# VHH binders against Type II restriction enzyme HgiCI (hgiCIR): the designs that were tried, part 8

Target 1, 345 residues: Type II restriction enzyme HgiCI (hgiCIR), of Herpetosiphon aurantiacus (Herpetosiphon giganteus) (p25258)
Amino acid sequence: MNYQRSFEDLEFNAIKWWPQELSATVAEASVLPILISSQDLFISILKLSGTHPEQIFDVINAAQISANLFLKHLVVLADYGGEMIKRLGKEFQEIFPRMDSTLEYYMNYTFKGEQYTYIFKKLPIKGLDNSKLAIDGKAIIEIKPLSDLYRDMIMILLYGSTTEQFNLAGLEKCEIGTILGKNEIIYTYITQKYLYVSRITNGANTNSLGQIAQTYVCDILSKYLPNDYSVTRNGKILLSDLNSQDSTKTSFDILVEFADKKVGIEVSFQVTTNSTIERKAGQARDRQNRMHAHYYWIAYVIDGAGNFERSGAVRAICRYSDCTVAYSESEIAVLAAFIQEKFNA
Below, E stands for the ipSAE of ESMFold2; O stands for the ipSAE of OpenDDE; V2 stands for 0.75 times the mean of E and O plus 0.25 times the DockQ between their complexes.

## First folded at step 1 (VHH)

Design d05 (framework vhh_8emy_2)
Fold by ESMFold2-Fast, scan of step 1:
Structure d05 (fold): chain B 345 residues (1-345), chain A 123 residues (1-123)
Amino acid sequence: as target 1 above (345 residues)
Amino acid sequence: QVQLQESGGGLVQPGSSLRLSCAASGFTFSSYAMHWVRQAPGKGPEWVSSISSSGDYTNYATSVKGRFSISRDNPSKTLYLQMNSLRPEDSAVYYCATDYDFWSGYEDEFDYRGQGTQVTVSS
């Protein structure tokens, strides 16, 4: 049995996106995975919506994206958080003027150098928040149709920065309307903004994606490994520092132990590219050497579309590991077979 | 006590080159991977480049690949970043970082011990 993977073998066996059974749990922990999986569709909508200010509603309907998911993309890119949305709702009547005849609220905005007026259809409403807009982690997976409330919110997030009220309630951040139809600018702007947002958004979550990824691997390993094998999350072992002759506690995402035998496992499931996989790659050789010095083994569970965009890092991990598998039950079963073979040898 | 001291930044025109240095102390430098991370005003940290403990493996962010080169000198406990063909979007405070403490998974962030070195690329 060969437990070594090439990058190509690993990618072939990868699922690249979170398992369907974890979709609700992942969305509650972080909205980022659902945003990234829908990012290409979102970008296409912006690219096709450059002809007039409200063309975007026709494109959204044609694209069959849920209105709440589309709104969440705008909210994230504008850095228009839940407290800003609450403030907008509370101060709406003080921010926006009313028509003398109909008493409807409106905003004057600019698009491609021309002035337009948008008449709000539903706003203001009492208690405007992420939950009412279905853009919180619990509701983001719900499929909401484009309604008057969503149209109102989308118009504010696209064009708020171009209004005379731009300095009120964070409207200066609402500038995505300025890039509609500008294909080269849109892709770069959105991908750069999502890189920034992923740092802040991931740090704010109490039930982390890494913990979800690790728990799934632990559950499957426990199914395939003997009951007398110890499977510990965030396990620590004492390893020699090869240069100083000192011993230091070293942590692994998962530690599997039986008698005097140990396998340290690192888990990474990333739908977006970030620094974690490059960090793991940079340490892979040293960590393998330190484990081998104690007659222990090191394994990796690597998956996610974002990680496979970092081919150099993944290849280094494959090279400097005793076993590397992707994130399916069948792949984790291969990891379990590796562990049993090493512990029974 | 881990200490990292970055230097070599400055104000340059687009197309210029700069070489950043990071002097490390308080840990066994040759046993740990090292990284360069940058942070522009109003932005979160962006990973730029990594180098393995021995220097056998290097990796780069797509935005800098082919323009930047990371290297290390283990005897002098110094990390370097050679930056060529600088662009306005490279303007940021550059930090060196180490995996000395521990790496713990997906949510783990680099531990910035130094004050960083400012790079400004202005036309």
Scores: ipSAE 0.000, ipTM 0.150, lowest interface PAE 18.4, mean pLDDT 80

Design d06 (framework vhh_8emy_2; at its last look DockQ between E and O 0.07; V2 from the best seeds 0.00; counts 0 for: pae E 13.0 > 2, grease 25.5 > 24.2, placed apart)
Fold by ESMFold2, look of step 2:
Structure d06 (fold): chain B 345 residues (1-345), chain A 123 residues (1-123)
Amino acid sequence: as target 1 above (345 residues)
Amino acid sequence: QVQLQESGGGLVQPGSSLRLSCAASGFTFSEYYMHWVRQAPGKGPEWVSSISTDSSYTNYATSVKGRFSISRDNPSKTLYLQMNSLRPEDSAVYYCAREYYDESGYDYPLDYRGQGTQVTVSS
């Protein structure tokens, strides 16, 4: 049986789109859908908040948008990600001045040419991160009131670039307050920005589209393989460096083991094109050689309309793979057959 | 701050050539795969081409293969797209993008933060 498919044979067997049984899970796992569905409401809040620097809080309450979701929109637009939020929390007392009379921290900022002072109500706190703000993963769908912590964070992301401390902790990115009430600019700014903020909109890593794809393959393999085979996600194998006596743990999306036999499996399902398949293609020859040096095998599960737009990468993977299959259950059963043939030979 | 600035677009006739440039700053350009993405009005983004860190691997969408050529110059931190035999369906705003992924290394979003450069091909 020829498990080393050509590009043409692989594409012929491809389903190109997420399997039907995964469609609801895919829709729930990414924060991008809730950001898109709430975008017009977010834009409306910005348009209506242009007369006073803290007017936005009354508008948020009237719109009944969850405070964490509103904050997530600001985090995405400012490109003020979790690393910067952690740094802001660690360095807060070094960044912002403290009032002599009350010992409260404050931020001097500018709104429409006038200077204002905002007195922080909750910050600083220990361990400021995305988790405490409920802006990643499943937490984004929780309804959160406009607490003092959210008020403080919103003020920083709106006006941080207008402070004298703008060059600290990434505050130069915190400029959204400068466009409040400027209707045409707001709409263009928001829609253009969504083209290049993909890192921040990739929600919690636990439920990424890639992890969903891996779990689907793992579940089907477990169904078709004998129960004494080990099928694990994100498995690691200790492989030697071919040019030295050193050994390192090498990760595979899925690892299948029985006794001293192993198959490492790489998984990619991409409806739109991205860089995953190119990185896997660039590693394919070396990974196959390292596996073969230990008498192990490597296989790939490759599908999605976007991946087939990268024909050079897919051809390279097919060339340096012991088995290449698409995403249908019947195709993953072919992979299971390959594994059983190798483990029984 | 990461900056990507596209240039070289314009209004051209079918069959013409254009060369797009992308000036990069704010990151170690030579350590990232780079891409071109385009977006026509009313359509979703479409990946066009990619190039590895040392240019040893390039790839193209089937719609542009044989007509477009991607290249990079790491010392000058510049990405290029040579577009030959342009067609009306190539009309779009073209963006350069760097690939980036989270700490796990599995989610591989493309980052296109420039203004883009408009290419318009009309009969």
Scores: ipSAE 0.000, ipTM 0.228, lowest interface PAE 13.0, mean pLDDT 81
Fold by ESMFold2-Fast, scan of step 1:
Structure d06 (fold): chain B 345 residues (1-345), chain A 123 residues (1-123)
Amino acid sequence: as target 1 above (345 residues)
Amino acid sequence: QVQLQESGGGLVQPGSSLRLSCAASGFTFSEYYMHWVRQAPGKGPEWVSSISTDSSYTNYATSVKGRFSISRDNPSKTLYLQMNSLRPEDSAVYYCAREYYDESGYDYPLDYRGQGTQVTVSS
């Protein structure tokens, strides 16, 4: 069938990462998508930076990652939140010593069993916070170069736990420098830490990633479908089992209606792996059977690098759907064509 | 009112086995993905394993794959972790966690952790 997809077909047509036009809105809702889309690059930087404690700056510049995005990875993984950053700024002069000759602040730290001294180039500054570092909200998508301020912050987050001041201002959490160049453990360490970052990276009260994903699909469907077709988010429909007289209310992420015809659409865009796609997969067969009993259809919009790591779930959805597309305007246009074909047959 | 109560930990020799249990109450257990998480002294939390609502999907951290097995009994509202071939690096407090789900699909949704059960692997 023209609208049936294999896992391989769907992945080939997938974008894997959020569309650029949604990047600011997505970043306001969660910083996690941009962190995960840059995670392989971040990991490669850590793997290549094991020979000297400041080698990482050369690797960052070579890797073309923005300094604020790199810093955000460290902040999130160290659980070094905005209040800790503000406290570090306020207590900086009490935490770190000064050179007698230059009055510059410094820290003594350990890297691979050797003692080093780092002289701060910009810190302390007044009003140190997430905003000044461009690591909150939509500021995270701004491309900031590696400045003296970012170098200072990165050194603290990498080596703070190895300093004489490690028990002050949460510096004991700043230990990522201890794993630089330890390729065997870096991937596991990072992926495990990200399991616990959703609360810290959760941004908006009123917009969720799912709502953003659904709204984009609705907008494109409305562009390609006739004006007399109804497109409704969180639409509810009464469905009965094949051997039952009772009807139960069933919700779909998107419901498209025209006359007595209906298509229920489920939407999933996940850059990280989680249970959401497996939950949709587990319901797919029953939902398709119930829709078909009423001469309705079921479709899915599935994308995101994380969802394609769950190949069994995606294959189940492709098997138990009438149409499955990936998340791009051209793919959603295929979904619109499917709907029109079914409603006009 | 949501409660998760872990049990079954203890002191064992390397190469031994333990089975951890987590008794859930205050929510509809059968509607939630469940996770096992561990935390060693002075270390951050490490995800260990997850299981879907009907046990059709199970996932494991690379460090425990092939040695640990997650299972659940929905009628008794209990989650299990069978730990075989235990190693000193498995020493940690083990927590069960309910996956937070809203239809927005949050990336790492852990809504509630229990009080934990201590596992110590040493000679």
Scores: ipSAE 0.040, ipTM 0.494, lowest interface PAE 5.3, mean pLDDT 84
Fold by OpenDDE, look of step 2:
Structure d06 (fold): chain B 345 residues (1-345), chain A 123 residues (1-123)
Amino acid sequence: as target 1 above (345 residues)
Amino acid sequence: QVQLQESGGGLVQPGSSLRLSCAASGFTFSEYYMHWVRQAPGKGPEWVSSISTDSSYTNYATSVKGRFSISRDNPSKTLYLQMNSLRPEDSAVYYCAREYYDESGYDYPLDYRGQGTQVTVSS
């Protein structure tokens, strides 16, 4: 059996979207599906908002996106978690200046190289947190109008990095406002920041999407592999550096071991495009070479419409993989067969 | 302790070239994606360029594409940025940054960066 698949072969067997079982688990564990489903709209809003610094509000209203959902996107992209939001609320008066004449707080920021001043309309307030903003848990599905509070928060998340206060409240990543209307930059930015979304959107006591995906693959592998095989998530193998005499521990999403034989498995299921597949692709050649140098094997479980949109990356992975399969149970069974073949050889 | 130290910045005229270096220590350099980012006074941070662990993948911001070139030397644990055809708008503090991925497999860019090196392009 040929386990090295071309891009076309892999795509043919791909499911493109989350399996039903996994989808249910993800829905229970995260608000990520909601964000994913609204991501294109969010991106479109950013693309259309580049004319003046507060145009974003007009576009939000026109797009009829819920204000809390829009804010959630910004929060995730800025890696501005709940603790930061709380801190912002508590320290607001220490972070931003206020006008002596009106006692209003304001923010000086930069948009397209020019200086602007935003006067806060609602902030500071007591009790600023994810709950107050309705960006936690299931609250994200609630429709919220674009209130003054949301406007204030949106402005901070858009332009905080351009303020003199950017170091005071973790605002250094609040930079989305600087790329408004720049389509090519927005795309790259969203792609690179996508994985932040998965982490931040995880509910309390829930596993990340990545963990869920890995668990799914592990469970299926365990079903088809002999019981004496070790299947572990986030396993590490000591591998020699090809460029030095040093050995380093290399991590794999899944590690299958039997006796002195090992298969490292990389797992990626992305319904939307992100940088993860590019990273994996960039590392693929070196990882395979290092594994082969130790007489180990490397495999990939790759699926999701977003990944397949990155055809170059997927092709690279296919090229530097001993076995590449999609996310279906039948495909993972093929991976199991590959592993058994190698381990029984 | 993760350490990144940028160097090579300076005052130059438009159209000139500079080569920035970043010395890495305290981690296995060859295992991480590396990035250059810059920040001008009064402006937010701007991503400039990224390079994969084995240099097989590189990416650039549109603003610097065709003018800048990122490279790395894993044995010496050094990241480079060749900047050609410099423009006044390239003036900024340039930072070397390391990408991180956690146990869950998620990666986070720009988690670690150095003190930066000042690049000023002026006639």
Scores: ipSAE 0.017, ipTM 0.356, lowest interface PAE 6.4, mean pLDDT 85
ESMFold2 (binder alone), look of step 2: mean pLDDT 82; pTM 0.828

Design d07 (framework vhh_3k1k_2)
Fold by ESMFold2-Fast, scan of step 1:
Structure d07 (fold): chain B 345 residues (1-345), chain A 121 residues (1-121)
Amino acid sequence: as target 1 above (345 residues)
Amino acid sequence: QVQLVESGGALVQPGGSLRLSCAASGFTFSDYSMRWYRQAPGKEREWVAGISSSGDSTSYEDSVKGRFTISRDDARNTVYLQMNSLKPEDTAVYYCAAEDYWYDSGEYDYWGQGTQVTVSS
């Protein structure tokens, strides 16, 4: 059986986004994966919402995006964190004026150079925070319909920078409303902001997301491999250097062993573009040569929309590996079949 | 499961007073805005009064301003409508509504079964 993959074959079998069964665990570790996977839908909503200031609510309802996920995109892009949301709730009555007759709170804002008034329908509420808005942790994957609370929050985050209260309420970066319907500007603005966010947070979340990715592969391998095969995370083996008198310990994300036979497995699932895959690619030939010198094999599990943006790196990994698969149960089953064939168990 | 139970409706003479109560169960009452609506025979249901989840903001339909007062007691999961200087035009079935934290107002509101208020001699 042949286990060699081209880049095109690997990408065809890729899922590009985290599996549904991992969505809650991934969301607890990082909100970036769900934001990046829904980014195109979010951008499309903004592009279609340029006719009047509240048209966006009709577009959100038509587009099948949850209101909490849409709100989270605005919160991240406006750099309007949980402490600012809590302060907004605490100081709402001091920030926004109210009608003398109805006692309803309102904001005056600008859209396409014209002045508008929005009357809040739910705000203020006691204890406003990320949890009440379902925008952090595993709550972000919950499908929340567009409520009066979400409408109020969305209006503040879209148009807040144009209000008289922008400085008092910390709404200086709440400016997405000013670019609604401006297709080229929207795409560049959103993608650049998310590239910046990914650079800041990706390194901090690397351990958690990497551990999730590796655990999933280990669980599936254990399901498909014979019970007498050992499957170890962060496994280390002693490999002799090709031109030195020394041996060095070499670490693999996953090590599968049976008797004197070994397969070292590297795992990478990246929804954002980064340089980690390029480092793995640069090491791939040397690692394969050292493994082969001991009659061992090297395999890779490579997926994520961000990794496939690095086609040169992925091609190098496919070239200098004994088996490369994408990140799904069926693909990892192919990896298990490869291991069994090589071990001839 | 969500339940709203209105009480306090009665027959009252013009100029009289009534206090309506709405007892809520099955949801976190303090997170919800509460409203009173009324419906007279052959008429559409109309909004009467509202109170924010915090209790800090109240609002009223023009015809009831100065006569009706909405209030809430979060410890008892109850919203109240104090009706003073009642007029024959106030005759209607009064409904309590809780706006769902996750849904648009009017479509997914939790409604009670109503309580009849009749103002006549």
Scores: ipSAE 0.000, ipTM 0.102, lowest interface PAE 22.1, mean pLDDT 82

Design d08 (framework vhh_3k1k_2)
Fold by ESMFold2-Fast, scan of step 1:
Structure d08 (fold): chain B 345 residues (1-345), chain A 123 residues (1-123)
Amino acid sequence: as target 1 above (345 residues)
Amino acid sequence: QVQLVESGGALVQPGGSLRLSCAASGFTFDSYAMRWYRQAPGKEREWVAGISGSYGSTSYEDSVKGRFTISRDDARNTVYLQMNSLKPEDTAVYYCAADYEYGYDEPSEYDYWGQGTQVTVSS
């Protein structure tokens, strides 16, 4: 039918990255737009930094990238979240050895098959967190120069996987130092890893990016639907449990209502891949069956490069939905047409 | 060799509690999102709960929210599902699954699945 999409149809109509008009709003909730826009510069720095372990610092200074933005790329790619940074600060003295007389802490690491020692210049510090590193919230746009603290953090995140402390400190993914100067693989390595960065840039069930995505869909639907149709965010309806006589209130990202007719809409826009789309996919068949039992309909707005990496989940959603569209105004207009057709039948 | 081994499934009365465990070996555990699925006789496998790697961010199916809690112990390579206020409708084989959130290639299906553990809620 005209409103059913295959995975291939949906991907063809997808924008895959946030719409230009939402870039400022998304940036308030996520650092991802800033990371994506600086990704080519970050990759160029890695390509030019293969001569010796600390050459990266000279290249960062020459490239005029802010140290906090460079660090945020490493944190994201190593999946080294804020709680791990806080734990690193608290447990630093238990993790890393110290020099006998200077009391300075150090790590032994490997670069191109040779062992090196890095002596920390600022770490440990009390209360280490994303705020002190200016890698969270609005602080990410601040231009921080390369300080001793940033040098320490960058060394840990580049070479941490090669240290004896890697397991104790959770540094297994801190391996970008092993590919410095390897131009043939750097681009693919970095861009592929960015598809799997989700928990640092966009949290679990309470992420504000989901709210921004839902609001955009609501605004476009309200533009295309008759004024007497109600469009409600986080709407709840009472649905029968198919395995019992119990009824439960079930929430939808968006609920469209007119008279006794209802369409529940789920929204997912993810530029990185995570378990959220698989949760929606796992629920899709049951939710469609429960909606149909009441003569209601279910629709999905699915987009984002990361969601399309979960092809099995997207195909399940397409199969167990009455309408699935991508995240552009023209696609949401198709959803509005679907709703009007069902409500006028 | 990669293995996921579920345990803790049992017969319990309605309103009872169980804790399921999934012990992982043969891979870098903290690099993986861990998930619980369940499958009742004659039905499709459905997602129950998920937990991300380092952050421990959790997500739940609507019917188990407030009753089930997923957690992980990365030092012991184990994920847990604490199930409270169990209902007959929770009767199913419960599976843990691991999905690599750090990689170079497009994800296919979940990287690893366990054999499952049977939970029966009956009076």
Scores: ipSAE 0.000, ipTM 0.133, lowest interface PAE 19.0, mean pLDDT 79

Design d09 (framework vhh_7sr4_2)
Fold by ESMFold2-Fast, scan of step 1:
Structure d09 (fold): chain B 345 residues (1-345), chain A 122 residues (1-122)
Amino acid sequence: as target 1 above (345 residues)
Amino acid sequence: EVKLVESGGGLVQPGGSLRLSCAASGFTVSDNYMGWYRQTPGKQRDLVADITSGGSTKYGDSVKGRFTISRDNTKNTVYLQMNSLKPEDTAVYYCAAEYDDYWGSEYEYDYWGQGTQVTVSS
């Protein structure tokens, strides 16, 4: 079997986006992947919704986006999340006025210099939070239709900053309605906001998603490897430095062992461009040389649309590894075959 | 936008003490799960201490009995009191907050501060 991969071989076999069987687990760990994959659709909806304040509802229905996913994009852009949503719910009756005749709650807002009134159809409700709106990681993958509750929430997030109540419950942040139909402004605004969000959450998202990526590889390897092979996450081995007699304990995302044989495995799955792959690439030659000095081997599992944007790093990893595979069961099976071949030689 | 600003780091002798502060803006600390993490060069961030909205605390095994996490809701600030400091406590310390918008870690921390350096040496 051919274990020496080119960049082109890896990209051809790559899935680039998280496997469907991991979609719920990934969403629980981070909502960023589903937001990024639906961003272009979300942008298109905003671009087409500039004629009337409620036109956006018709466009959402035509666009085949789930209402909860659309709402999640709005709360992210407005930075109007869990605490603010809970506060909005608790203080709703104190924030918004009621009609004298019907006792319905309403807001007076501005769109393109004209005054409008929106009458809430479902709000207020008890215990308003991310879970009730299905915009938390556990529920974001659910396909929710555009209900009266979602219409009410969307109107607040689009126009809250233009109301008389703008200084209450963070409503000053709710200004996305001001950019509806403004094509160039929309793209720049959204791109800048998502860059900021990704930067702020980078460490936490990277750690939890990395753990998911590594666990999946371990599970598949255990399926394909003999039961007497040891497969451990965050495994450490003693490796000598090439220019000294000293030994240093070196960690690998996954370590596979049998008798006196070892394969160290590094795993990287990045849907957005990230400097982590550059660090792995920079270490690849030294790690391979040190492993070979002990008659051990080094392998990599590399995938994700973001990683393939860094072709130089991926090529370096392919050059300085004994086996590099993409992130699918069939690719990990190739890695398992490599390990068995080396351990039985 | 959520912002966390750490302060109180510095150089201290082994056996000494420091108090780190994390000032929060864009949300209230009393309503959120918050924590302190630390990172040494070339390593991943490790949990030091957590505090829930209800005030329950959790500590990493290496700091139990030496470090104490607390908060002042009126100042919207979380503290980490570090006693009996050891050279191995040398790290950049980060404040982290759960903000229901983004799930991103096993501890559900969404936002990180800029970090503050703590160096324990003679």
Scores: ipSAE 0.000, ipTM 0.146, lowest interface PAE 16.6, mean pLDDT 81

Design d10 (framework vhh_7sr4_2)
Fold by ESMFold2-Fast, scan of step 1:
Structure d10 (fold): chain B 345 residues (1-345), chain A 122 residues (1-122)
Amino acid sequence: as target 1 above (345 residues)
Amino acid sequence: EVKLVESGGGLVQPGGSLRLSCAASGFTFSDYEMGWYRQTPGKQRDLVADIYSGGDTKYGDSVKGRFTISRDNTKNTVYLQMNSLKPEDTAVYYCARDLYEGYDSYGEFDYWGQGTQVTVSS
């Protein structure tokens, strides 16, 4: 069996987005993966929604995106955080005017140079917040259909910057409605804003996605490897420095041991771009050389759409590893086969 | 406590050069991607340059060939060398630290510098 991979081989076997069985666990750790994985669908909806201000609701229904996920994209891109949503709810009656006859609240807004009026169907409501909109934590994975509340919120976030109340309500960045159907600018606008979001968004547990990725690999390896093979997360090996007589404790994301044989495994699953894969790539040659000096082996599990944007780093890892696989049960089974072959040689 | 301290901004004539520095403290600098972003008056913040922990770089299209990002892991500092400056480069420039591993919802922010003003004018 050939365990050497090119970048192209590895990317072909990649899943690029978190497995469905991990979706709830991943969503508890970060909302960013679900936003990035649904970004192309979100962009497609915007591209198809240029004919009339409310056409977007028909396109959302046709595209089978949940209304809460669609709303979360708008909230993030408009920089309209939870405190602003709470303030909108609290001050709604002071912000927006009311119809004389029906007593319904409304906003006047602009679409393609024409003036329109939207009459709110559910707002105002008491206690408006991220939780009521199902756009926080685990709730983001819930499939919420379009409701009058979601329609009201979506209209505010699409067209709010064109209203006379934009400054009073903090809607200055609610401008995505102005680019609907403008295919030439939508992709660049959205992707550049998400690059910014990925740099400034921080969760309560920054290590949790890495731990989730490692645990999944350990669980599958344990399924395919003999029970007497030791599989340890954050395993430590004492390795000699090739430039000195000194030995230094070296950690691997996963360490597999049996008798006097060892395989050190590094794991990276990144849906967004960051420095982690570059760090692993920079260390790859030296780590392989040190492992080989002891007749040990080094392997990598590399996946995620963000990691494949770092082609130089991934190619270096493929070059300076004994086995590199992508992140699926079948790929991790190849890694297990590699380990058994080396331990039984 | 993470701190990013920017310096080197100022007034310069078209065709001139400036070097921005960002001194970082409170974290293991070598483990993080660092970047420079800029915000022009009335516009959103745009990527100028990124540098990864391994030394690879990425540039915004408007600055390719004119600006160079670099880092010194020993000094915990990232630099932006700006050459052939144009009036349209006038902006507040921000140093940023890349977030490693999983992040929650928008509104919980990673670390940005205070910003440094660059003005290109005669």
Scores: ipSAE 0.000, ipTM 0.196, lowest interface PAE 14.0, mean pLDDT 82

